# Ledger of designs, part 308: VH-VL binders against q9nrl2r1430to1533

Target 1, 104 residues: q9nrl2r1430to1533
Amino acid sequence: GGVHELSAFEQLVVELVRHDDSWPFLKLVSKIQVPDYYDIIKKPIALNIIREKVNKCEYKLASEFIDDIELMFSNCFEYNPRNTSEAKAGTRLQAFFHIQAQKL
Key: E = the ipSAE of ESMFold2; O = the ipSAE of OpenDDE; V2 = 0.75 times the mean of E and O plus 0.25 times the DockQ between their complexes.

## First folded at step 21 (VH-VL)

Design n5y (framework fv_iluzanebart; at its last look DockQ between E and O 0.74; V2 from the best seeds 0.79)
Fold by ESMFold2, look of step 22:
Structure n5y (fold): chain C 104 residues (1-104), chain A 124 residues (1-124), chain B 107 residues (1-107)
Amino acid sequence: as target 1 above (104 residues)
Amino acid sequence: EVQLVQSGAEVKKPGESLKISCKGSGYTFEDHWIGWVRQMPGKGLEWMGMIYPGDSDTWYSPSFQGQVTISADKSISTAYLQWSSLKASDTAMYFCARQTFDYKSGYLEFFDYWGQGTLVTVSS
Amino acid sequence: EIVMTQSPATLSVSPGERATLSCRASQSVSSYLAWFQQKPGQAPRLLIYDASTRATGIPARFSGSGSGTEFTLTISSLQPEDFAVYYCQQYDDWPYTFGQGTKVDIK
C-alpha cells in the first residue's frame, strides 16, 4: 500500500472511532473484567491497535487492513450473544464500515 | 518519538489543592492508557491508578480511591493527577507512564514510556 | 492484591561479574511480569516484559526467566551503568504491584 492508501486507512479508522457504536471496540477487552475472554478469543484486536498499525505502516495491502477490521467484528459476534448491546453495536458499526470502505 | 512531559516541582502546605499534568506527544494520545505511580522519598514504586483518555475509563488502586482524582483532556493530549487537600504524607515523586502494545507476539500490553517525574513537597 | 517480594534487598557485585535477582509473587501471575531499572533522580526504565522479553534497546546482558510465582533477572557481566535499583512488577491483576526493589551496589 502507498501513501494514498495509508491516508485512507487513517481517515476510515477515525470515522469508526467517532461512530456512536464504537464503544465495544475502542480498546482490548479487559482480562480482569472479562476473565474468560482470552480463553475463547485467540486473535484479539481493537480500533486502537488497528490505528497504531496504520500509524506504523504495518498494513502493506488494503486486504490486510480490511481483514483486521473484520476480525474485530468476528471476535465480537463469536464472544457476545446476538441480543447483547455489544453484538448490536457491532452489527451497526460493521454496516457503517462496509459503506465507508466503498468510498476508499 | 513518544514523549511524556510532566509539570514542574511543587511546594505546598497541608490542606492546599494541587493538580499536576502529564502531556503526551508523538503518538495518538487517546489510544493508550496513562497511569500514575507514586514514589515516596527513599521508597519503592506504587501504582495509583490509570485512565484511558479515549473514553475516560478510569481505574484506581484501592489505597488511592477517594484520595486523588485522575483525569484527562484528550483535546490537549494531557492527563492529570489532583488532590483536593494535600497531606504531608503526600510528599513524593509522581510519575506518569504510557501503555504500549506488543501486537506481534500475542497482543501484550505493558507500560514502557515514563514521564520525568514531578516532585511534590508538602510541609508546614 | 498480589504481593511481590524481591530478594536480596541489596546485592554487592564487582563490575564484570554476574548479578542474579529474585522476585516471588504471592499467587501465579503467569508470565505477566516486568522488570524495571531505576537510577537516583530518574524515572524507571523498562528492561523486560512478559517475564523474558527484552524491551527495545535493552542490552543482551539483561535476561529474564520464570513463570507463575518465581522469576529471575540476570545481568551478565555488570557494567558501571548497571548499578541501580531493580523492581519487578506484575500486571496480571489490578492493582498492578511492584516488589520493594533490589539495590545493586558496587563491591
Scores: ipSAE 0.766, ipTM 0.914, lowest interface PAE 1.0, mean pLDDT 92
Fold by OpenDDE, look of step 22:
Structure n5y (fold): chain C 104 residues (1-104), chain A 124 residues (1-124), chain B 107 residues (1-107)
Amino acid sequence: as target 1 above (104 residues)
Amino acid sequence: EVQLVQSGAEVKKPGESLKISCKGSGYTFEDHWIGWVRQMPGKGLEWMGMIYPGDSDTWYSPSFQGQVTISADKSISTAYLQWSSLKASDTAMYFCARQTFDYKSGYLEFFDYWGQGTLVTVSS
Amino acid sequence: EIVMTQSPATLSVSPGERATLSCRASQSVSSYLAWFQQKPGQAPRLLIYDASTRATGIPARFSGSGSGTEFTLTISSLQPEDFAVYYCQQYDDWPYTFGQGTKVDIK
């Protein structure tokens, strides 16, 4: 493969994925493992989906990209109580995102 | 263009070990599940298991649990299926397949692209 | 596991005729049902997903219908290249499972 320059969105997604607290967000929650998840969360999203949308140039505005990332965190906090590992990871990752997003 | 390219045909003897590969290209490899499917000669299709290269989360079909090992190396966009000790009954065609997601139509996940298959022949 | 049962085992049709293939699930799989076509020496090709959504590049003569436990694949007018084995597959529960296949051959 060749070397290419990443867009700001691409780079931020890479940083989110590589973050230690990204594990709850890498892929969609399995309805097989969490049967009630999609009864509660109606707009599911994950970093792999967001990355695909970036790659397909579906985000025309930074606000659209940010909205999807915030939705991802919102879903996590809606489904997971504050004392869960998922919610704690989400809190840390969201803080990281907010810092990085200021550069957009 | 999305492609899955599998390693070449294998001719082995019972008791030998084997590791076959499936290399993905044209997409972000770590963001999609890769599954393995067995097809014995003249028979139907059987799901063996699948792996998410992004975190190595791995699922096995009960019939194949403990019989094979599924792994992935996301640094080279490759998934693997391996046996520690082959049996004659392992003779089959093995396919890898990529799972995608339709986030525009209810976030459905389905397997859309397939490798060309790897023929494994085990005989004395 | 969810057992998928296809019928008939073999379907003999003439070119230009309509072919109707059935797939039954031992329990509801909602709409998480796919249809595949396989020709000798080739990998399966996705035809339909979500029970009724045609995959990209699949001719309009292929259509899927059904939900829950009963599904149908219809080929409105058989073309020479359509003679093959067809499999249904559920992805509602793990392990994912295929039907045993329906062979569509020339009458």
Scores: ipSAE 0.854, ipTM 0.938, lowest interface PAE 0.5, mean pLDDT 95
Fold by ESMFold2-Fast, scan of step 21:
Structure n5y (fold): chain C 104 residues (1-104), chain A 124 residues (1-124), chain B 107 residues (1-107)
Amino acid sequence: as target 1 above (104 residues)
Amino acid sequence: EVQLVQSGAEVKKPGESLKISCKGSGYTFEDHWIGWVRQMPGKGLEWMGMIYPGDSDTWYSPSFQGQVTISADKSISTAYLQWSSLKASDTAMYFCARQTFDYKSGYLEFFDYWGQGTLVTVSS
Amino acid sequence: EIVMTQSPATLSVSPGERATLSCRASQSVSSYLAWFQQKPGQAPRLLIYDASTRATGIPARFSGSGSGTEFTLTISSLQPEDFAVYYCQQYDDWPYTFGQGTKVDIK
């Protein structure tokens, strides 16, 4: 990606972080608090890692950035049953992301 | 580029309160855990606890739970370590350290950058 | 709590010699082990993380090995600036714990 696209990724990540439903996604799930998480989820990711990758210019295509965000949601729905607060937050934040991603 | 700057040395009496600081710069402060480590004179390193400034998630080592308070203000990129009532046994060098991550492995988190330390002396 | 034990307490070596430092965990920490160097009056400096990965800027003479409960830090050709105290630290479980340190001193 170009400089303008990288700025757009940063702005989108800032909006996701500030969203009320971002709490399950701010940082990696703790293996100490959730011992079976890393047995189930093989490609963990969180918003702080995605922001670091944006800041280090590691996304070459908008599709790579979108794939990492979608992986984050996919992990949430794979680990968490549908009726959990995590899954509900993920559903709402993903819908918000899809609207904002139209600007990319 | 990444830097942690700690507040200056303190000389206190037993029973006094104290709050020391650790200011981060050169990175997104709210995205990295800040840990606190004690080193008593002539002794080794001890983990006291850590805080994630982005959501204020705070962990204490069992030996320090209830002995200190760890806090952070992400608006000024600063973490704090506080005592309500100091003891002579709190005499030590206190370091803050910043967590980083290896995202190729997806879940490796470790501490890389350290502040210069704050010497706290508690004596009558 | 996981107890980290380092040996020897003091290692006396001459410049140019190999130094080998040991660290043992009371239970498996997989590869979640870091090595730090501390010189008098200075903050600790990260050398190795994930048992064997050198941190950025760390000279190739420093190498780490091991997994589970037994870990080794090797300095292949000790330089004058390498005389320091070395700490291992596990970050597999909370609380994170350090070994007591090995002082590398001049013979």
Scores: ipSAE 0.805, ipTM 0.917, lowest interface PAE 0.7, mean pLDDT 92
ESMFold2 (binder alone), look of step 22: mean pLDDT 91; pTM 0.923

Design n5z (framework fv_iluzanebart)
Fold by ESMFold2-Fast, scan of step 21:
Structure n5z (fold): chain C 104 residues (1-104), chain A 124 residues (1-124), chain B 107 residues (1-107)
Amino acid sequence: as target 1 above (104 residues)
Amino acid sequence: EVQLVQSGAEVKKPGESLKISCKGSGYTFEDHWIGWVRQMPGKGLEWMGMIYPGDSDTWYSPSFQGQVTISADKSISTAYLQWSSLKASDTAMYFCARQTFDYKSGYLEWFDYWGQGTLVTVSS
Amino acid sequence: EIVMTQSPATLSVSPGERATLSCRASQSVSSYLAWFQQKPGQAPRLLIYDASTRATGIPARFSGSGSGTEFTLTISSLQPEDFAVYYCQQYDDWPYTFGQGTKVDIK
């Protein structure tokens, strides 16, 4: 929505990017390094894409912003087996997000 | 307003080291790949490599692997291209370029913002 | 690596005429192909990405077509400012590669 919501979304994305467990989520998964990723994941997203959407005022509701962050985690858990470093980082970052999202 | 500003022209001798820069402004520097492209005098464009400043993920074209070092300092929004020992064959214009993405699709990326170029002349 | 071949090396065209530039990939690059314009002493300028999508601010006279291995850049009515070298570039696989360029000069 408003300018107050945009500031809140921007601050939260900055917090996520700075988190130690953000490394699997900073940028899109490379189709060159992971050739089957885009065969499995139909709605790819990453923190750099979400930050661009925040900066372009694409989120009209807090729920839309939250849905994109949750999509990012959902993609991680769908592609990566539970025992991987990616899935473990995703689990910890998602927990951090749920705490921070209470402010939205 | 997105801008890439490169360091000035360099005149060097074979065997000398050199580090040239590309400073981004008007966008979130850490969120976009920066590529380096060489153009030898009177010749076409050659992709050298690229870096993602947010995590320092760096890719080199096979022809440039081991010949140059690409790095970035996201705290000052600057990417670098470095030679430990220049050769006369390194004489060229060097461009940096920033990738853009389609935030609706998320996976379409291209390089659309270019620096003005840095001319490097290596002669004895 | 994917080799990009452009033809012809030089196109001599009069102002107001149509210019057609070709780019061929040694293997399929799907639609991951861009076209750049470079004028003497200047940095390259993006014209087309995703084979046929015109970049922001690029005049409608520029159009791209093709998919897989064969691509075309068309300038429908050449203006004096369009005399330049044009490069195609694939970004489907690493390393990214450019064609050798087509020089469009005045007849």
Scores: ipSAE 0.801, ipTM 0.917, lowest interface PAE 0.7, mean pLDDT 92

Design n6a (framework fv_iluzanebart)
Fold by ESMFold2-Fast, scan of step 21:
Structure n6a (fold): chain C 104 residues (1-104), chain A 124 residues (1-124), chain B 107 residues (1-107)
Amino acid sequence: as target 1 above (104 residues)
Amino acid sequence: EVQLVQSGAEVKKPGESLKISCKGSGYTFEDHWIGWVRQMPGKGLEWMGMIYPGDSDTWYSPSFQGQVTISADKSISTAYLQWSSLKASDTAMYFCARQTYDYKSGYLEYFDYWGQGTLVTVSS
Amino acid sequence: EIVMTQSPATLSVSPGERATLSCRASQSVSSYLAWFQQKPGQAPRLLIYDASTRATGIPARFSGSGSGTEFTLTISSLQPEDFAVYYCQQYDDWPYTFGQGTKVDIK
């Protein structure tokens, strides 16, 4: 595995976490607050899970890392209607991610 | 290595304020909930509340809502438990605990590591 | 609030014997149940999570079972270092709640 690739994943996750629109994605959605979330979303994920996987060297290819980030956005758009603050934040953060991912 | 280190024992009088700390190391502090647990002398464990340092999302157990303030400073990897006015009934051991998750499943969360505890004695 | 009830309050067994501890929830907690060990003067130590999964570094003599409302912690061939209080804790709903503990005394 590439030491430089792991550094790049960590840097990108840090940029995503610090983005103003990261708030819906920082941690897993609470099943206590959102009881039907896990009935609809079968592969939940969040930035804290992705960062843990980066730190544990679980991503061997950039495509695996990108797939997890895209799954996170896909879950957001599947659960949340277009007009919600969550969906709007997700749209903006995904655009930011696509620009930054060009560096991977 | 993951470690939670709590501040030292405190001896206080009723009415005094107090703020105790829990410092995390060996992991990304802002990515894990920190919970606070009270154990009164000779009694069992009670959840007080928890905080997510990354966004300061804070949950209190109903029995502790309004009695304590939980906060965190992610820049120094430290969580806090604070009383504005201590009572003799606050005499107890206070533990902090780190939430973890099974990153292979991506959705199973539980508390794994604990601090050594801070003994707080409140007497007149 | 989900109430966790542990039994017995105190269990006295000889070294090498099997110890069985019970934990009952007032409503279903699925498998969102953990077991902790606490020795005198020490912080709690996670033994089991998800009702039956042993935490890293926990000896094989500790096993958990159950789902819904009835859970069991079993310690096979009890050792002197197993003298402790054991707590169950549900994390299915907030507030998270502990049982009142079972004290295991070694004869």
Scores: ipSAE 0.762, ipTM 0.909, lowest interface PAE 0.9, mean pLDDT 91

Design n6b (framework fv_iluzanebart)
Fold by ESMFold2-Fast, scan of step 21:
Structure n6b (fold): chain C 104 residues (1-104), chain A 124 residues (1-124), chain B 107 residues (1-107)
Amino acid sequence: as target 1 above (104 residues)
Amino acid sequence: EVQLVQSGAEVKKPGESLKISCKGSGYTFEDHWIGWVRQMPGKGLEWMGMIYPGDSDTWYSPSFQGQVTISADKSISTAYLQWSSLKASDTAMYFCARQTWDYKSGYLEYFDYWGQGTLVTVSS
Amino acid sequence: EIVMTQSPATLSVSPGERATLSCRASQSVSSYLAWFQQKPGQAPRLLIYDASTRATGIPARFSGSGSGTEFTLTISSLQPEDFAVYYCQQYDDWPYTFGQGTKVDIK
């Protein structure tokens, strides 16, 4: 989008990063710590990558930005069992995102 | 645009403490790992460790675990390498380097920009 | 840890000639291999990552190839500014490790 959309995306990413439940999403899952992650998850993404894409004006539509955030949550729920701290953090952060995304 | 600027050369005696710095600019500091590399005089490169400033996740090479402390302060975009007690064998050039990614190729991660290096000389 | 072995230790080449540098990993690193150039008194400079992808601003005469355990850096027509030490580095497993370097020197 335009300059308004880019500013809105940046504000939302900053809010997500600052959220207490962002810890599983700040950076890509470590292949060293989680060797099978990249065998299961074919389109990995994290908040640091999304923020760089926002800063480089890579998102042309709000839907593209929303799709990347939703992909991040989808990956979390696909890899992590429901009872894990990762899945629980993802559930709460996704709910927060849905409320904030109404502004887009 | 992207720069890593390291603190100046240090001349120290064995047993002294030291903390050197690496300041990033031109990018979002908290979103990129910072690695530290040692190069002893006339020798090759040795990986020491790295830190993710966004959450302070820190990894050390086994050879350097317990020998140095790596830390970062994202509020001033600065990473640190610290010794509690220097020894003559710590005499070396120390480099910091920024890790980046090719997000179009997926989970690829590599080090692109390097600081100019900090020469540390430890002699009695 | 994964041991990276570079050969030869020193390569003597005349300007305009082809230089071929080898890097061997003690176990597979897939394509997670980078090449760096270091000139005296300078920081290392990224040349190649992902075994064969040139970094931004790196001249086309530099090319990388290989996967698994055997990797090659080729400089197709050596320029005066290319006389330096070259390091390979794996980033597949922790700790990240460098080769010992190949010094490209004037014949």
Scores: ipSAE 0.722, ipTM 0.901, lowest interface PAE 1.0, mean pLDDT 91

Design n6c (framework fv_iluzanebart)
Fold by ESMFold2-Fast, scan of step 21:
Structure n6c (fold): chain C 104 residues (1-104), chain A 124 residues (1-124), chain B 107 residues (1-107)
Amino acid sequence: as target 1 above (104 residues)
Amino acid sequence: EVQLVQSGAEVKKPGESLKISCKGSGYTFEDHWIGWVRQMPGKGLEWMGMIYPGDSDTWYSPSFQGQVTISADKSISTAYLQWSSLKASDTAMYFCARQTLDYKSGYLEYFDYWGQGTLVTVSS
Amino acid sequence: EIVMTQSPATLSVSPGERATLSCRASQSVSSYLAWFQQKPGQAPRLLIYDASTRATGIPARFSGSGSGTEFTLTISSLQPEDFAVYYCQQYDDWPYTFGQGTKVDIK
């Protein structure tokens, strides 16, 4: 149970982090660099936060883990216009995630 | 379990180069900002800059921009602070510190763990 | 840059007494304010973050309050191990800045 679930979540996060399209998602958007981000995005999240939650055993169900990853992509598409490098990276990384998440 | 271990004390002459290190253990090194802080003898603390090892995003305090180079090698969980040419005024204790990830009360950018410090003495 | 000013520069107290340390920011830092303790020859130790939240392992006698530009660190019953220099630090804007420190000395 819990040990196998933790291993699966950690492995998937590692694969996402290593993906070429992870760069917009590695850490939270800086409020200093992007002042209006936190006026628009009310539930910010990033891969480093998700990995910390995995390591602290904060996810009780696979659906909770998947919801946080999907929130991360949703925030990207909400803030970034469709044709930006951020939105394009998000689209490709989300497709990769959907393939890998079948194993959860 | 979280530890930041810094390299040992250095005694150098003006004009010499130097690179000191800060090695993290007990956490995912690439997921936390590492900051560098200077403390001159008998004085207070000054932020020099910080680096995110996961993508090498680096920020310098204006007073240290161009005076030092901050870098990191995430494969060995180590951050670096480097001088190309030391001055006597660089004599100080240098600390590294790790930024916390606070996801329960929102994103907070405080630094929770500190290295023991590296004493750098520059004199002729 | 945001300038942090601490007062008093030195506070002389006896064990068991209350110590009150002040920190003022040149502009609002909301609650993005931390307090650190530094003993001679040691690295700084985080005491308080987000103006009033005690860090893990910090005794209940340490408390922080304030928001905006005025902040206070209180040590309710000073212990011998509490004689140290205390620094406030803002993390609202870059560059992050420290106050000059308040030295808590034995009377």
Scores: ipSAE 0.767, ipTM 0.911, lowest interface PAE 0.8, mean pLDDT 92

Design n6d (framework fv_iluzanebart)
Fold by ESMFold2-Fast, scan of step 21:
Structure n6d (fold): chain C 104 residues (1-104), chain A 124 residues (1-124), chain B 107 residues (1-107)
Amino acid sequence: as target 1 above (104 residues)
Amino acid sequence: EVQLVQSGAEVKKPGESLKISCKGSGYTFEDHWIGWVRQMPGKGLEWMGMIYPGDSDTWYSPSFQGQVTISADKSISTAYLQWSSLKASDTAMYFCARQTFDWKSGYLEYFDYWGQGTLVTVSS
Amino acid sequence: EIVMTQSPATLSVSPGERATLSCRASQSVSSYLAWFQQKPGQAPRLLIYDASTRATGIPARFSGSGSGTEFTLTISSLQPEDFAVYYCQQYDDWPYTFGQGTKVDIK
């Protein structure tokens, strides 16, 4: 991606990070607090990793960026039951993302 | 270029308070854990704790829990290590270090960049 | 906490010779092990991470191996600038812990 495309991905990541429901997604889940997480989730990801990938120009297509964000939500729903605060935050943040992603 | 720059050497008396700093540059400060490491004179390295500046999540090693306070101000890309009351046994070199992550695998990994160290001397 | 034990405490080697440093964990740390070099008056420098991956800019003479509880750092042809203290560090479990160090000095 060009400078314009990288700016668009960075702007969207910044908006996700600032969102009230970003707290489960800012950084990787701690295996000390959640020891079985990495037994269940085989492709862990978080917003700080996605931001680093944007900064390293790892996304060549918008679809690749969208896939990583969707992986992050998929991991959340796979690990966390629907009644958890994590799953509820993920549902709201994913809806926000889907609206913003239409601009990409 | 990634850099961690620590505050200068300190000479203090027992009972005094102290706050030393570690300023990051050349990367997104709020996205990486910052750890603190103590090295007593002539001795090895000891993990004290770490902080994630993006949400202020802080972890202490059991040996340092309650002895120091770790904090960060992401608006100025600076992490802090603080003592409310210094002891002579706090005389040591203190290092800060940035934790990387493997963005291909997604795991938090190792500490790749280190500050130059802050020498703290506590004597009467 | 996981205790990291390095051996020997001091290793005397002549320039051009091979140095082999050992690090043992009290319980498995998988491959979550790093090696650091520290010269007098300096901060530690990352050499190896994930047990065997050389950090950027580290000379090819440095290599790491092992997994689980037994790890080695090898310096294949010791240079004058390699006389230093070497630390292993596990990052598999909290608190992260260092070995006590191996000092590589002149024979």
Scores: ipSAE 0.651, ipTM 0.887, lowest interface PAE 1.3, mean pLDDT 91

Design n6e (framework fv_iluzanebart)
Fold by ESMFold2-Fast, scan of step 21:
Structure n6e (fold): chain C 104 residues (1-104), chain A 124 residues (1-124), chain B 107 residues (1-107)
Amino acid sequence: as target 1 above (104 residues)
Amino acid sequence: EVQLVQSGAEVKKPGESLKISCKGSGYTFEDHWIGWVRQMPGKGLEWMGMIYPGDSDTWYSPSFQGQVTISADKSISTAYLQWSSLKASDTAMYFCARQTFDFKSGYLEYFDYWGQGTLVTVSS
Amino acid sequence: EIVMTQSPATLSVSPGERATLSCRASQSVSSYLAWFQQKPGQAPRLLIYDASTRATGIPARFSGSGSGTEFTLTISSLQPEDFAVYYCQQYDDWPYTFGQGTKVDIK
């Protein structure tokens, strides 16, 4: 709890943002560029929103933080076919996340 | 405290180049779109474009495409609006604005925080 | 591009009176509509977003309504500090566009 949990979430989000495979996840998918995205994905989320929630102390448990990160990856794999650059980046970044999340 | 601070007023001649700035503080600069808005003397507001500093994704309004360059340097939390060659018709107040999230309304995005404005006067 | 049209161009009201401002979109913008207040020499200030949600710190006398193409901003009891120009803005499609503004003047 408290300050230590916030520091751990902040450190992990910074590591995810700086990762080479973060590019599909930095900000929300544009409905202007990808009009059918929001017909398929009902709970959109991205790293910038997750970081803002961390900074505003919106996560009470590590499980809530982990659930939002996993939702982000789940959305990626739901929308993007397996062999796309987005899906490949998501697979690698998710594996990195699972290793780093052991610190929580 | 979220704050956007813009560079000071400029007086230029037609044909000169100019770069004005908008510095953010009190938040994670790379995580929020920065928009640029023009207001000509006695006229209303016009969207010029916006940039996402985290990946430099930049969108221009069709009326401003090719007329200005929008850029950002996330290491110093600053966005820029630049002209290669100013015209008298560029005389205006220029505002920057920061995008905000609403988690409770399903991640709605809107522009809440504004800079104080930079007055640019172009005359011969 | 989506054209936003505001009416009236100018509205003359006395303090304590109700002011009603209209904004029309050339095509549906769902609820992706914001209202801004601008006083002379100042930056715009967000009043309402998502057509009807008041921004933090905005007095309860300001309310927004509408969806699709027809939107209204209401000031229930106009105060001296409310004399300003008001702009609507859609953020449903790019480019984002403002209405031309309604100036609220002292009668």
Scores: ipSAE 0.741, ipTM 0.908, lowest interface PAE 1.0, mean pLDDT 92

Design n6f (framework fv_iluzanebart)
Fold by ESMFold2-Fast, scan of step 21:
Structure n6f (fold): chain C 104 residues (1-104), chain A 124 residues (1-124), chain B 107 residues (1-107)
Amino acid sequence: as target 1 above (104 residues)
Amino acid sequence: EVQLVQSGAEVKKPGESLKISCKGSGYTFEDHWIGWVRQMPGKGLEWMGMIYPGDSDTWYSPSFQGQVTISADKSISTAYLQWSSLKASDTAMYFCARQSFDYKSGYLEYFDYWGQGTLVTVSS
Amino acid sequence: EIVMTQSPATLSVSPGERATLSCRASQSVSSYLAWFQQKPGQAPRLLIYDASTRATGIPARFSGSGSGTEFTLTISSLQPEDFAVYYCQQYDDWPYTFGQGTKVDIK
């Protein structure tokens, strides 16, 4: 056959991953490097996990997908002080996400 | 189908350089850590290190830091293990393995898929 | 580093018997423990992860239990194809470490 075409969710995740401000969100925060992260953040998530869920058809509604992306940003702002490069990257990427999510 | 395919067996002399490969297919290569594991003849498994191809974040076991270089090229879904100067003590089977995550728990966890192994023999 | 110790070093059992393999960690690894099977000339195969969760495609006769420092892999009715070396591996702390292996030999 043919090549599998990207879903709308996969396309949006690809756009987020390619964004310059995605670096804090590509993969889970290391518990070895940041030991207190998992004491503070109870529902950790990252773009690689969200993409896996998309590929396994775990999102039945667009709202579920959007909720996971928003959880990712919420975790960033909860853990990282406002003046950090992580929080600033999160603010810009979240704004980009809100524009792109209008396609859903 | 997820699979990891490694390069073929190598026979080298001490002092030579070598780069072996591990090609992933059937999944998004840039989203999973690739680890390297050594198995000396007749011995058990030793963790060497791992790389995240999406950003090239690389971690080495202290025993292997400075002994090898781990790299990846996400454009061709391939991870590499490299020696600048081989020693006879590098004779071993080398496995690559994909690290999975349980997306229900959110934590990176365990090796789920393994390459077939690359036998490296270093002798004069 | 966390040292993983497996016992016994070798285990000989008859087909149909229960095999019990032990793995001990030098410090707590919570439930971040996996079991692998390696047959001669083959790559390791994941059997169990998170101490007790069977990997996809693994027969029900394989089960894992334990937490903290003491772990067990049980094969309830050993079959000829289960002849192999079994390794435990912790992934709680860096560097990841393996046990030395238990060889299961079927009479």
Scores: ipSAE 0.673, ipTM 0.879, lowest interface PAE 1.3, mean pLDDT 90

